# Designs tried in a protein design chat: VHH binders against Cytidine deaminase 5 (CDA5). Part 24

Target 1, 346 residues: Cytidine deaminase 5 (CDA5), of Arabidopsis thaliana (Mouse-ear cress) (q9s7l8)
Amino acid sequence: MAQQYKFVFTAEQAASEGVTDHKKLPKLIRKARNLVKAPSKVGAVGRASSGRFYLGVNVEFKGLLPHFSIHAEQFLIANLALNSEPKLTHLAVSDNGTVFQDPCYDCTRFLKEINNAHQIEILIKNAHGRDGSFKSLESHMPDEFGSESILSAEPSLLLMERDNCLALIDEDSAAGGISSNADLCSFLKLEALKAANKSYAPYRKCPSGVALFCEGEVYAGWYIETVDRTISLGPVQAALVDFIARGEGKGFDKITGAVLVEKKDAKVGQEDTARKLLEKIAAPNCDFKVFHCQEERKDWITGAVLVEKKDAKEGQEGKLLEKIAAPNCDFKVSHCDEELKDWIKL
Below, E stands for the ipSAE of ESMFold2; O stands for the ipSAE of OpenDDE; V2 stands for 0.75 times the mean of E and O plus 0.25 times the DockQ between their complexes.

## First folded at step 8 (VHH; framework vhh_brivekimig_d4)

Design e4 (from c1 with S31K; at its last look DockQ between E and O 0.51; V2 from the best seeds 0.52)
Fold by OpenDDE, look of step 8:
Structure e4 (fold): chain B 346 residues (1-346), chain A 122 residues (1-122)
Amino acid sequence: as target 1 above (346 residues)
Amino acid sequence: EVQLVESGGGVVQPGGSLRLSCAASGFTFSKYGMSWVRQAPGKGPEWVSSISGSGRSTVYADSVKGRFTISRDNSKNTLYLQMNSLRPEDTALYYCARWTDYSGEFLKYDVSSQGTLVTVSS
C-alpha cells in the first residue's frame, strides 16, 4: 500500500510517525485530513485496544442528500469493524488540524453503540492549548442517552464479533456451478453474505451486507445499526469505507459490480438506498444485484430443555434456540431445584 | 503473452493431501483475482475457490470448504491450492483462471491453465 493511502497503522508504524502513545494522536490528523476528498476536511484518529491506530475521514457524495455522507467518526468505527478490532480506547477529531473537538451529537450516539463506549476517551484541544486533555465519552453523552436502549433487549455490542447465522434463500447459492462458459462462481454473493453475517443490527433485526467489485478486488461492508435509525451506516457506505481504505485512491467510478444481501421482507430494507447511491457514484454499467437471506435453522433440533436457576432471568440461550431449532421444536424451560442441583454435582 | 501454468497434481489416497500451484506470467499478477476450477470425468466444470488480487478475500465452494485453502504469493506470481482430506469425489482436472470481469452473479474469466490431474483413489 502506498504510504499515501494508509488508514491503519501498526504500533510500530505509528511510532515511526512519532505516535508512541494516545497523547500523540494529533500527529496523525494531518494524514487523515489529507486523504479527505471533500471541501470540508474532517479527520479522525483512533487508538484501538490492539495498539493499532486507525484513521477516519469524512466522505461526501455530490448530488446526494447529506444523509448519504459518512462522518469521519463513522468512517473510523467502520474501519475498526472491518478490521475486527474489538475496542476503541482513544479518539481525536479535528476539522482544521489545530482544534480537537467533541464528536457531533449524531456521532456520539453512533459511538455509544460500541461495547466499551464507557471507556472511550476523547481528545479536547483548543486553539490556545498545548497538549490538550482527554475526557470520557460518557461525560459528553446527553442525559437522554440510554432511554431507548433500555427498551432494547440486546446490549450495545458494536465491534464485537458476530455471526448472524444467515443463509442464502437462493437454491443455487451453494452450488459453485457454471451458468455459462465464462462464469464459474458467485464471489460477490458469498462475500456479501459473509458481510451480512457480521452485520450489527440488534434493534430491528435487519442485517445486510454488500460486496463491491473493482478491477480484480472485492470490497465488503455491512449494515451498522444505531438505536436511532437516522444515524445508522448502510452496508454500501460501509463497503465504501473498505474501498477507500484499501483501494489506493481509486475512484468509485471503477466499481463495476455490486451485490446486496438482506433478509426477505426486511422491515428495514437497504435496496433502494443502495441502488440510489451506486447509481450515482459507481460505473455507469455497474451490475447491481440483490439477494435474500434467512436465518439458518437446524431442523434436526426438535427438542430442547433449558435448565435455569429459579432466580435466573431468561437468558439469550432460549432466544437462540428459537432461532435455530426446528419450528416445531419442543422447547421447555425447567428451573433448578435441589434434585437438579444434586444431579449437576454428580 | 499471458500464461497460466499449473503443477502439483498426482495420485493420492483418500484422506491425503496435495498442493497445487499456478504460475502466472505476462501480466501484473497482483491486479487480478484468481480462481480454481475443476472438471471431473463425465461432469461439467465446477468452481472450487476464488481469491482477490490482494489475497484478502477468499471464498470456497461448500464441497471443499474446511478442507481446501486458496492462497497467493504476488511476489512470485503464483497461486496455490492446498488440498487436505482428499476424497474420491475430488478427482478431477484442476484449472487456474484469471478474472476479467463481473457479470450477473458470476465472475468471468478470460485466461485459464491447461489443467493438472488430481486422482484420489485407494
Scores: ipSAE 0.455, ipTM 0.800, lowest interface PAE 1.5, mean pLDDT 86
Fold by ESMFold2, look of step 8:
Structure e4 (fold): chain B 346 residues (1-346), chain A 122 residues (1-122)
Amino acid sequence: as target 1 above (346 residues)
Amino acid sequence: EVQLVESGGGVVQPGGSLRLSCAASGFTFSKYGMSWVRQAPGKGPEWVSSISGSGRSTVYADSVKGRFTISRDNSKNTLYLQMNSLRPEDTALYYCARWTDYSGEFLKYDVSSQGTLVTVSS
């Protein structure tokens, strides 16, 4: 199959493009910039801790305000999150393919939400023939990193796996909402709830998720909040990152179904902005629905967190569990379907 | 002609396992999402699990979560359902179905297989 719309490279695939180590990130920037559909072509290339390489591109929506747009760095981070990458290690961004500069102020604030943000290495390279150099995000942007040394200890950092412990409200989960009819399946509602459960919304506690349907495939994304709320990435925009990265160049006008799941009583609601964006870009007959979720308390989920964090440390395991699980149950609570009652007794 | 042919049904004791297969032909399999559906004797159809065209997205009915695993091999045009920890209430005719489009909360199917019987009895 044609690979002209490739946004993720294994280490082997990157090596075949000449990227044998992180110092060669610029060799992928032309591919990233060539994937941009907007007039200004900004490309981002990142190396994840897994050894995979990711592309990011800017996305603009004609006729909508700039805050709907997706920066290349936001695209890249959402692409990492959608692929379950826990850490971004190296980043290169360019709007011309030859000069690599610091991320802008807004993108720097967005990057700060990543669990290893202070260690992210940013390529700086001038056009006049000097070799590029990598410097940590912290050293490039000292004003953006305060003296708070516990940022990395925050249990809900952007790229960490999480489960917000959300379930649909009864009105949306019953037969009137989800059908047991074999000829009908509410796939988008369940995918949007799954996305909402991965949402990074630690400041306002208003997680949300979106699922999009196009030609037999589902694309999903979730709200990614920043401390500066105006540079957060909306759940539709995150789902559009998935759509662009995996959609093989399909236009947004091929999106025929969409579901938003957002928290009931959300102080920061996503419905109006999601509807405005989708009505502008999706298929004219796109069916867009909104459902609501709420937090559930599940004592059994706390046991799964202990299993993941059990590293033979002495004396503090029970206290750490209570610190990790209580009100922050979205931390370390993912992929857990096993019953751990025996662990809880310990 | 679009065709879905399932196999792998049979009789198994409670707690046992079975693997169902659904062979697809007559269409570009990877471009379509697929579902498994079951129908117990004297009851209406019950959705079991669904998988997107690429296989990246999967969802399960609450009654089978943690016990059943849907998968697909697009190079072999085959859909699978691995059923573990089977219970008597899993006894049903199981069939696979192809998605067409999305009508709000529900997917629609345009083609389904005839079904393979799974009986869980002691």
Scores: ipSAE 0.601, ipTM 0.847, lowest interface PAE 1.4, mean pLDDT 80
ESMFold2 (binder alone), look of step 8: mean pLDDT 82; pTM 0.817

Design e5 (from c1 with T100S; at its last look DockQ between E and O 0.59; V2 from the best seeds 0.54)
Fold by OpenDDE, look of step 8:
Formats: structure tokens, sequence, C-alpha cells
Structure e5 (fold): chain B 346 residues (1-346), chain A 122 residues (1-122)
């Protein structure tokens, strides 16, 4: 039964299925499509830089608007993120198992957030063609990125490891004991915080994470932001990807606990959407709680000097210090001249 | 009968290490999350660490983070707590407990062990 709900394949496992290289991605598409619990069965198969293969499936929620749905491509990307894969190299998407097509416009934009998006190759195969061909995702990228992209000078770093250095605002989160057979420490809260710290939210700076509880197991996901906010994947959706991938076919109605961690007064709040989705799909008695986090400040860092070469692009180091240092930290940037070069050689 | 039996407690010097075990019987071990809880003399119970049924998710109290490691072997129906860099303040009776459900902010436990004593002293 465990093999039937497999969403991640090692190279060896894939080889046993006849997938020995990226050209054989279509061999896994049937497995992906068979896992879909919707009328429309879209499967995605991806090869990661690690050599592992990942499946994506579309997810639809009955009674909810289409924007709550998860596209197969989004599922696959979330699956990669949840498994700490740094790169996607090859992608195949099919809604019928015979024709392999370009990702949809929204998914293409989503894929563009990946750090190595320019290297991603997409399988194109027609119904009558025996041999598909690969083309670059870049060739399919829309020329116009929303006006908001102009505002963000941050590079696309989706799938890169992140630590947002977030801490819970609630002071009671650290102390727990057994009182009346209850743990005073919130397990889900901590897992949701961990997820929030991995959240990709570079544009609006509103990271969030969700932890779900189901029959002794915890599933977690985080907010994955795109330049276009409407294409972003919510933290509950991401957690559901984890649930589907590892839950061995369990129904969402078995989810009895959920925790969202997000920043207080976040410009992009997830609470309402999370609540709506969980109310629709989780157990009727699902306990949903929201907690708030903030960036952890290291008050002991009161001064810092960044030394950069004159031609060096502003690195992320300065930004990091601004986030973690004391609010009154004296931060200075110095440019390396010949004298500094000599000093570094000492 | 559902039962949890802990072992591995004892006396150690500061900086020493111990490994606790909790043997489970009478239920499908892999289907349940597990926790370690401790109670020091004259103090209330303190949560130490928790692990999900599969073992994929683990969390620690700040007081033991970086020093203690929770793990499980589902094939042996056994929960473990590796304790390194032990301190006098770690002296306590240690219990293992089975998750029953989640309510609000807290995990609920329906079964716990009798406890094993860990003493850290010079």
Amino acid sequence: as target 1 above (346 residues)
Amino acid sequence: EVQLVESGGGVVQPGGSLRLSCAASGFTFSSYGMSWVRQAPGKGPEWVSSISGSGRSTVYADSVKGRFTISRDNSKNTLYLQMNSLRPEDTALYYCARWSDYSGEFLKYDVSSQGTLVTVSS
C-alpha cells in the first residue's frame, strides 16, 4: 500500500520503474495521474538535481473556488521544497498521459521563482510523436512580469534553503509540563514556526507556516510567494501537499488539529484563507489556532562593518544584519581599497 | 493491555551521557506520536521532547535543545532519548507518554510510563 502512494523516487527506485534518465520521465506520469482524486487528472513528473524524481498532482477542493486548487506543477514544486531539493532540472506535465505540454501561464510564473529556472527543461510531446523534445522554460516565460516585480530587487531563490529567523511572540510557548494529562507545550506551534522560518516570501515579507495534526502524525507547509500574489501557494495548501505525499491516502477529514504561524499585522495575512479551507476539508471538530511571530533580534549585535569591493553588488549580508541586529545597531559599509586588500592579506 | 516501560536511568556526572528507552506494547506503536516528560523533585512536570508516529517530526524544549535527541524504532516498538552534556538541572524522573489527540494548544496523553530516575551529580 505504501508503494501506491509514492510521490518521491530515488534514482534506484526510478530505475526499477524504467526511468533511467530524464528522457524517461513519461514512464512515471501514469503513477502520478493515478494518484489524482479529481475529475481532471493532471500529472507532473520532475527530476531534481539530486537525481531523485518527484511527482505532482492536481488537487481540487469540493465547494471551494478554483483559486484554492493546487496545480500539479505547484504540487511538484512544493514537494521539492518540502524535501529540501535545491533545483529542478527537468519537468513533464500531462493531463492525458500521452501528450506532454507546457505548464500553464500561472504555473510558468510559479516555476520562474525557482533559483535555477533558466536551466529547467520542459518535455514537449505530441500524441503522434514517439519522441518528445525538451525545451527551456525560459523560452516559455512571459515577457511581462507584473509591475510588482519592478519593486523587488531580490533574486528568485525559491528552493534555496531559508531561515527567516522568526520567533513566537507568545511568551508561553517555551514552558510546558504535564497537567491533567496534557502537554503544556504546543507541538504544532513549534512545527508551524519551523515551517514559517522556511517560508519563501521575499516580496511582501510575510512568511507563514502551517502544521496539521492527523492520527499521531504532523504535516507541515509554508507560504510560497510569487511576484504575482494570486499565484502564490498558501501555507495550508503546502501543508496539504505534505499530507498527500506522506499520508498514504488518508482523507482530509481526519485532520483534527491545525496551527498557523504568521507575522503580527502582516500585510498579507493567511488566517482567513486558512480558516476557510480547513473548515471545508478538515474534520468538523478540527481545532485551528493562529499564533504570531516576529523577527528575532540579537540585541547584543550593536555594531557591524561590512567590507565590500567597490564593484560588488549589494549582498544579502547587510540585509540579514538589519533583520537580526539590535535596532540601534551601528552598521557601516566600507569599500575595499588597496589598503584594505593589503590588510586582508595579513 | 497498553503498556509503556522505560529504562536506562541512573546516576551520571555533569557532562555525562545517558540513553533512555521506552518499550511499548499492546498497541500499534507506529500509529502514535510519543513524548518524553520529566519531573524534578519539588517541581511540576516539564515537557522535554516529542516525536511523530513516523519519526519525521521532532521538537524539543529549549532547555534540552542541542543536547537531547529523541528517536524511535518502530520495528522494535521502542522510543529513545539520547541525553548528552547532562547538567544537574536535568535531574528528574523521566516519563514516556503516548499521544491521544490534539486539543487547542496542547497534546493530550492517554498512557504514560512509571518513570525512570536520572540523577546528575558530582
Scores: ipSAE 0.478, ipTM 0.810, lowest interface PAE 1.1, mean pLDDT 86
Fold by ESMFold2, look of step 8:
Structure e5 (fold): chain B 346 residues (1-346), chain A 122 residues (1-122)
Amino acid sequence: as target 1 above (346 residues)
Amino acid sequence: EVQLVESGGGVVQPGGSLRLSCAASGFTFSSYGMSWVRQAPGKGPEWVSSISGSGRSTVYADSVKGRFTISRDNSKNTLYLQMNSLRPEDTALYYCARWSDYSGEFLKYDVSSQGTLVTVSS
């Protein structure tokens, strides 16, 4: 008796479905397509480097414009990110279960944000073939991989663990940081901040996160930016991926609370999109709040020091550190006087 | 009858550890998020930590982060708070509370325990 709303398979669970290696990836496509609730049923199946298999489904919102929608490939990548998977190795996408095609333009650009994008193997199978073949994303679509579109060569990309070092601004925090009493505590505010700290927003530096509440459980997601921000996945959409993947078939109308945390004075804000989406799909009584964050300021004492005087005196070591510990300043001692090095040792 | 009964309080030296338990009965425990709340002498209630129904999501007040760990065992209907590196300012009555709904920026509690006293003193 298999779990009805399953979006993640261990290697053993996938083998029970007949997926004993990546060549058998298509055997999960019908399961993915059966989980789609939109009129057009697109399924995605992916293998992660961990050996786990992930499902993705397209999500469409009746009465909202297509740019609110989630493509099956976007769903899949968000599902990987929510499960801390570092690499996608193989991908199969189909809207009919028998023909497997390359990702669309938007999905290709989304995939390019992954650290190993050029090596992702895409299943291509036409109607006449009994077996498909895998080709790398770069090999299959070479004209799509210019220097501007290849981001997978850098280690700090979409599927990498990250901490944006964000904290709520003082107006949104309790006196001792997070709420000082039970009546002011907000679980969703803290979960949304955690999500914002995982957000992939390298181009415009406007990370954000969303937490959703449904029947005693919390679902979270974060903004996933692409070079052209119009193709990016919003934090509400990413949180809805979590909700669909873990919510066991619950309707969106059971979401009764939501919090967005976004950067103070964000150039790329998420509030309007999130509000429009939640007003349309969430419970009529859904309580939606927006809080703001900023990079956490620290006194940077990194061991860098500039020493210009040879006649340093006892106790000046502390004064030098105070002078060079300015915010957002970092420098190192170069060509330090030999006598002074003994005075400044850690 | 919905009931929450806590235990594990006592007197401990600064730097010591205690583990609080909260036994739940009369409801489906795994369907509800839970919180620990404390009330120091002469002070109002202070939220300490919260955990979702499945246990996947946990949050902590800054004052206890890194020292306290919330957990739950849904097979035993029990919520826990492991308190390490205790300080005199942690002295308070500790109680557990069940979430009912989200209201504004608050978790709304519909059931709470009566509390167990934790005293951190030399």
Scores: ipSAE 0.575, ipTM 0.832, lowest interface PAE 1.7, mean pLDDT 79
ESMFold2 (binder alone), look of step 8: mean pLDDT 82; pTM 0.821

Design e6 (from c1 with V59I; at its last look DockQ between E and O 0.64; V2 from the best seeds 0.00; counts 0 for: pae O 2.7 > 2)
Fold by OpenDDE, look of step 8:
Structure e6 (fold): chain B 346 residues (1-346), chain A 122 residues (1-122)
Amino acid sequence: as target 1 above (346 residues)
Amino acid sequence: EVQLVESGGGVVQPGGSLRLSCAASGFTFSSYGMSWVRQAPGKGPEWVSSISGSGRSTIYADSVKGRFTISRDNSKNTLYLQMNSLRPEDTALYYCARWTDYSGEFLKYDVSSQGTLVTVSS
């Protein structure tokens, strides 16, 4: 029944479960753990800024290496992203339902990518303690972030709305119609592209999206990148989070179609990993296709002027224009002086 | 017997609106994705929009994006297409169709309606 496989609770729904505030997060941990289909049952419960509560569960894939697994914390974050939640405020994680611990090191790094990571509070509760306490995620964050973090000047904006402005490279992408009882429009392709456009990939700039088909329903996810690439969540994994959250207990073996959309010649390609995972878990006859995308060009933008203060740091606007404008776009940066100030006042 | 019956077609002026309905019977409606397809005179079939079984996922052809809205009421076994800002180019016979499966780039359909005519003319 749909109620048994609930991964998202409204404030009202949570209240009916006795969760009236963030201090009551542990009341949902049993529900999360009961949803786990693995020997180790790790549950995560999070409160979003919207007032909704989200569950996360660990996912293990038989016969695959541990790096394919999804941690409960990752699941929860993906669940937030899939539901367009902008912020996580409180988090509780437990592998036994009584003790609530800090997220693991990898998950902590993953959580740090969230735009309001410094505001996230984590529940800590010992087995003998009646009441848990909350501590800041920031207090648990590792001091040393890999050298790659130094190279990226981009702020951590996971869970912020994104539009990567990607378009399919395929010449037939605009073709629609019916031929021999088949729709010429690739529904999954378009869904995967939509997902790719939401992908969080600020470091390697390799956004990707996946759409899965199962018994008349589509599930989609996108690549969520971390500074450390090894901790990133692949687009198939993210799509599986959607599948688990909305699939009402359906098995992965019922997935009969899959589409990956990624950039052509992406430095960080997802195809091989996606293929391997799907071959292992999806239906034996699952049709997996890969399509490529590129950033859209606004060829009509042939000139632009950025006006900024002399002391202003270079913003994202210039970078954006470089990506979307015509290759021959005349882009100029002007600094505000007294004359420009007067012009702005007009 | 599995059946799809569309209604709501007619003649409208450019800029006008129509709402198409597709009544489903003979199967569990909520278990199937649905699509709208249209065929203009002298042209081949053109995909318009699709919606998943639950209604959560929707997709539109570029030609109708922002103007058309696909929806469904599973309690009534009915598929809808709200068409706003209609253009002469939207003139076509409109069909609803049930998904069977996915293969490659294509949705497969096993059942479709007879079609309802939409005419946009001044």
Scores: ipSAE 0.220, ipTM 0.696, lowest interface PAE 2.7, mean pLDDT 85
Fold by ESMFold2, look of step 8:
Structure e6 (fold): chain B 346 residues (1-346), chain A 122 residues (1-122)
Amino acid sequence: as target 1 above (346 residues)
Amino acid sequence: EVQLVESGGGVVQPGGSLRLSCAASGFTFSSYGMSWVRQAPGKGPEWVSSISGSGRSTIYADSVKGRFTISRDNSKNTLYLQMNSLRPEDTALYYCARWTDYSGEFLKYDVSSQGTLVTVSS
């Protein structure tokens, strides 16, 4: 009931705000911008294929460098991922509430990780008072198949559900890290592992997840990788998106527990960045722990069979499918076989 | 004061089902995570399942995954454990416990119920 910090709207709830279709997305931009606590107020509003509407807001951390921040578009996409939305259909972004612009270069590259990115319709509205129009994300990237056409055509799977088939290493497993006393429960470790299993890390193959504890509730997020690694969204930032979206206005200083799960030989940027951020913003008594995981399963049988048959008959698409079906990355969609067949026949 | 009262225990044949309830009073139920714990005769306590205050996050012990379902109804201040495909090794005293705080990797409990006996035998 008293959800004054609302970041997800059903179609009915959006209609009560005057958003009866995607053309009315701007009517939610003021709510998004009012939820921003940073000095500059950037709001994002997105319509998902489910018919739900999502808000994104920029998040800045006073006293920390800008690379810790979360862009409104990153917030929006993480919010979709955390709610298992398979597709973003329409997007509106504004830093003043009246002009709606295309995403900057960095945010455009972040959006490209979504499997339907070329179809995303972006609201463009100038200051003249002229009605806005939607243009596809593809129209903002005219040379998407340039000199690297084969590699640049690789599909993104960011919003598709996945299972990275990770388990804690023996040193960190429940059997090795918990007593037989039932009063002991390693909840955050298990939730961070579940988050790591949802992580989108197809390029460096180093998925990770974070779980946060605050006043009887658990918040989680996972690493979302981009081709340009410097634009990626860290797992702690994704967990903070969950915290802001569901925490009902609670301050970060109420976070009293945090766990990161990542692969043991992964690049170390996740732990150091997460620790620095949490030390600055979380409760003084917040305990931050890092545990490690490894792969348990190598691939899906269905994916392997389709790749071999397709590769024998269609060389270019076969090579692309093999890269998509690489170990540690799978599809988790209700009609995976149907989607894969349609994609192969593109 | 804070009270947790469980019900729903009994005798059931292997393969059967049983639903446990834990009624909470004296605190804002939705603000606290909850767990189910069991203790078999002659054994120490064994954690079974946990659920966050909103109910969004749930975890299960490996021994019960796929057979047990934890849930809560915050409008009724009640925690549930649906137990299916019961086995003789599930025989135990089952009790519910309220989370209090977090230190290190462990959840801590400050209040627990007295327990309801579940016996699985033919």
Scores: ipSAE 0.577, ipTM 0.833, lowest interface PAE 1.6, mean pLDDT 79
ESMFold2 (binder alone), look of step 8: mean pLDDT 82; pTM 0.818

Design e7 (from c1 with G104L; at its last look DockQ between E and O 0.63; V2 from the best seeds 0.48)
Fold by ESMFold2, look of step 8:
Structure e7 (fold): chain B 346 residues (1-346), chain A 122 residues (1-122)
Amino acid sequence: as target 1 above (346 residues)
Amino acid sequence: EVQLVESGGGVVQPGGSLRLSCAASGFTFSSYGMSWVRQAPGKGPEWVSSISGSGRSTVYADSVKGRFTISRDNSKNTLYLQMNSLRPEDTALYYCARWTDYSLEFLKYDVSSQGTLVTVSS
């Protein structure tokens, strides 16, 4: 039914809509466009390598500048990321349901962050064509050296699963109090940290995550970076994609709590943008809190064994290791023949 | 009308396992987040774990991480707590509670079950 607020279809569900393969992907475009609440109705439909189909819609925010908006293609990619889809295989985008066009320049740059971007098949159908055809994203781009470098560059990992190994800083740590009572802030703080750990921020190294609360449910999203920060998708916008895709038509004015987790020393901070957006669209009493994280040092020495030559001065290697080890590192001094010490390389 | 009825408590040896159930009625179960809370003899309530309405989001107290698993089956209107590797310190009255708090400052419960006793002893 037209008011299902459905943004993800299994292969079976898509088949019941007449989509039995990727060639019939456009049959879902009307459903995508009907879910748009903005005046300009842009729909995106994508097929993932899992065989699932995803919808994307443009999102506009009344009274805010256009850079806060979410393009239908950004929505689609965020929807894939939130559902742990590793690859987008086919994409169709339309603002009228009959003409299917290339993504705009900005959206193309967003798509290039996907590791299989060169293989993404995009439907092109003009107003006069009876049948559209799929062409690879690579075939639609300039075949210049710069573009090739971007497609083959190391940071084309947007949809890959990741763990940024972040923990809250001491001031914000959730480790306090064995018998402490939980609160919603602690719940959202941990969910926002989980989101930050999934964040794709390879260029400026400022991952972040947001958790939103609405009527017993939590919605989350993370920062998705592109080379040009203004094309990137903020963590609040990504969380709003989750909210729209899973919120069953709830208005933004039902969001009553939000938490952002970002790095303390972030060069690309998300707090001001998130606050401006939430103050405009969320419930009047929505609480918004910001907590900070940092990388865990996985290369810290923990539980190291120090050995020294039998004739060496007592404790010299132990003092060096203590100076470079983490404060919680446990180590023991032992004595060994010089042969064993060389193998340990302490 | 709104009811939460827990079951599954009892006496168990250290290292053992129990599964608690909380049957919900009189409300749309899937629309509410839920928590497990315990109260040891002579102590105040201690939060154990929480789960969102869809079951997608879960969090745990540090004291139970890795040993307890919260889950829900919205088709059966039932909340679960799987408790493994039980310790004497886990001895408490366990009850389930429905969220109602719309503020970040604290999590409130508007309905709680009566509780089921879990005793971990030799």
Scores: ipSAE 0.506, ipTM 0.795, lowest interface PAE 1.8, mean pLDDT 79
Fold by OpenDDE, look of step 8:
Order: sequence, then structure tokens, then C-alpha cells
Structure e7 (fold): chain B 346 residues (1-346), chain A 122 residues (1-122)
Amino acid sequence: as target 1 above (346 residues)
Amino acid sequence: EVQLVESGGGVVQPGGSLRLSCAASGFTFSSYGMSWVRQAPGKGPEWVSSISGSGRSTVYADSVKGRFTISRDNSKNTLYLQMNSLRPEDTALYYCARWTDYSLEFLKYDVSSQGTLVTVSS
């Protein structure tokens, strides 16, 4: 049964399926499509830099608008993120198992958020084609992703390890008693916080995480933001990817608990969307709770000096420091014309 | 009949290490989350750590975070607690508990075990 619901393959496992390199990605497409529980069966197969292969499937929710749906490509990317894969190298997408096409426009935008997006190759194969050919995702990218991309100074770093340095606002979370910490809510709260700390939300800075409970197991996901908010993957959707990937075919109706962790007064709140989705798909008695987090302050950091080259762009280190240091931290930036190696000698 | 049997307790010096085991029987072990709880003399029960059915998700009390590691071997129906850098305040009777009834407000445990005593003293 475990083999039937397999969404991640080691190189060895893939080899046993006849997939010895990226050119053989189509051999796994049938497995992906067979896992789809929707009328339209879209499968995605990706090769990670680690050598592992990942499957993606489209997910549709009956009775909900299409924006709640998960595209196969999104699923695959979430699956990569959940497994801490840093890079996607090759991608194949098919809705019929014979033709392999470009990702849709929205998915292409989603893929662009990956740190090595310019290196990703997409399999193109027509119905009459032999083995198909690979082309660069970059060749398929739209020229501009909107005005918001211009406003963001942060590079696209999806799939890179991230720590948002978030802490729960709830003071009771630190209590060591069974009554305060030995409950399922506390467990899910901590898992959701962990997820929130991994959340990719560089544009609107509204990270969030969700933990789901089903029959003794916890599934977690986090918000994955795109420059276009409408294409972003919500934390519940991401958690459902984890649920599908590891749940061995269990139905969503077996989900009986859920916790969302997001920032207080977040401009992009996830609560309403999360609630709607869970009400539709989870157990009728699913208990859903929302908790809030904030950046953890390091009050002991009261002074810092950033030394950088005069021509250097403002790095992430300074921004991070501003977020975590004491509010009264004396932060100074010094510029030098010397190489870093010379600076170290000082 | 559901049975949980703890072992591995003993007397150790501060800074020492112990590994606790909990042997489970009478149920499908992999289908249940598990927890360690402890009770010090004269104190109420304290949650220590929890692990999901598959073992993928783990959480710790702040008091033991970084020092204790919870794990499980589902093939052996055994729960573990590796305790490092032990402190006198860790002295307690340690219990293994199975998650039973679901509630976000309260998690019920099968606490029918005798526990294993850990004593940290110089």
C-alpha cells in the first residue's frame, strides 16, 4: 500500500522504475496521474538536485472556487519544499500521459520564485514525438510579472532554507504543566509555528503555517507567496500536500484538528480562507484554532556594525538584524573599499 | 489489552545521560501518537515530549528542549527518550503515554503504566 501512494522517489527507487536520468521522467507520469482524485488528471514529475524525483498532482475541491485548487506544478513545488529540496532541475507535466506541455502561465510564475528557476528545464513532447526535448523555463517566462516585482528588493529564494525567527505571542505556551502543554492544541501550535518559520513570504511579509491532525498523525504546511498574490499557495493547501503525500490515501474528512499560526494584524490574513477550506473538506467536527506570532526579539543585541563594500547592495543581514535586535539597537553601516580578506586582518 | 512498560531509569550524576524505553503492546503502535510525561516528587505531572505516529513530528517542553530527544521504532513497538545533560530538576517518575481521544483542548493519555524512576543527584 505504501508503494501505491508514493510521491517521492530516491534515485535507486526511480531506477527500479526505469528512470535512470531526466530523459526518463515520463515513466513516472502514469504513477502521478493515477494518484489524482479529480476528473482532470494532471501529473507532474520533477528531478531535484539531490537526485530524488518528486511527483505532483492536481487537487480539486468540490464546491469551492477554482482558486482553491492546487495545480500539479504547485503540488510538486510544495512537495519539494516540504522535503527541504533546494533546487528543481527538470520538470515534466502532462494531462494525458503522452503529451508533455509547458506549465500554465500561473504555474510558470510560481516556478519563477524558485531560486534556480533560470536553470530549470521543461520537457516538451508532442503526441507524435519520439523522446521529446527539454527547454529552459526561462524561455517560457513572461517578460514582466507586474509592478509589485519592482517593489520587492528581495530575490526569489523559494526552496532555500528559511527561518523567519517567529515566536508565539501566547505567553501560556511556555508553561511546563500537562494542562498547558500536553494537549493536542499545543502540539499542533508548535508544529504550525515551525511551519510558519519556514514560510516563504518575502513580498508582503506575512508568513503563516498550518498543522493538521488526522488519526494520530500531524501534517504541516506553510504559506508560499508569489509576486502575484492570486497565485500564492495558502498554508492549508500546502499542509494538504503533505497530507496527500504521506497520508496513504486517507480522505480529508478524517482531519479532525487544525491550527493556523500567522502574524497578528497581518495584511495578508489566511484565517478566512483556511476556515472556508477546512469547513468544506475536513471532518464536520474539525476543530480549527488560530494563533498569532511575531518576530522574536533579541534584546541582548544592543549594538551592531555592518561592514560592506561601498558598491555593495544592501544585504539581507542588515534587514534581519533590524527585525531581531533590540528596538534601541545602535546599528551602523560602514563602507570599505578593501577586499574582505583585508578587512579580516584588521 | 493495551500495555505500556517503561524502562531505563536509574541514578545518574548531573550532566549524565539516560535512555528510556517504552514497550507497547495490545494496539497498532504506528497509528498512535506517543508522549513522555514526568512527575517529580511533590509536583504535578509535567509534559516532556510528544511524537506523531510516523515519528516525523516531534515537540518538546522548553525545559528539556535541546537536551532530550524523543524517537520511536514502529517495527519494534518501542518509544524512546534520550536524555542528555541531565539536571537535578529532571528527577521524576517518567511515564509513557498513548494518545487516545482527540481534542484540541485536551489530549487524553493511557497512563496505566508504572513509570520508570530517574534520579539525578550528585
Scores: ipSAE 0.356, ipTM 0.750, lowest interface PAE 1.7, mean pLDDT 85
ESMFold2 (binder alone), look of step 8: mean pLDDT 82; pTM 0.817

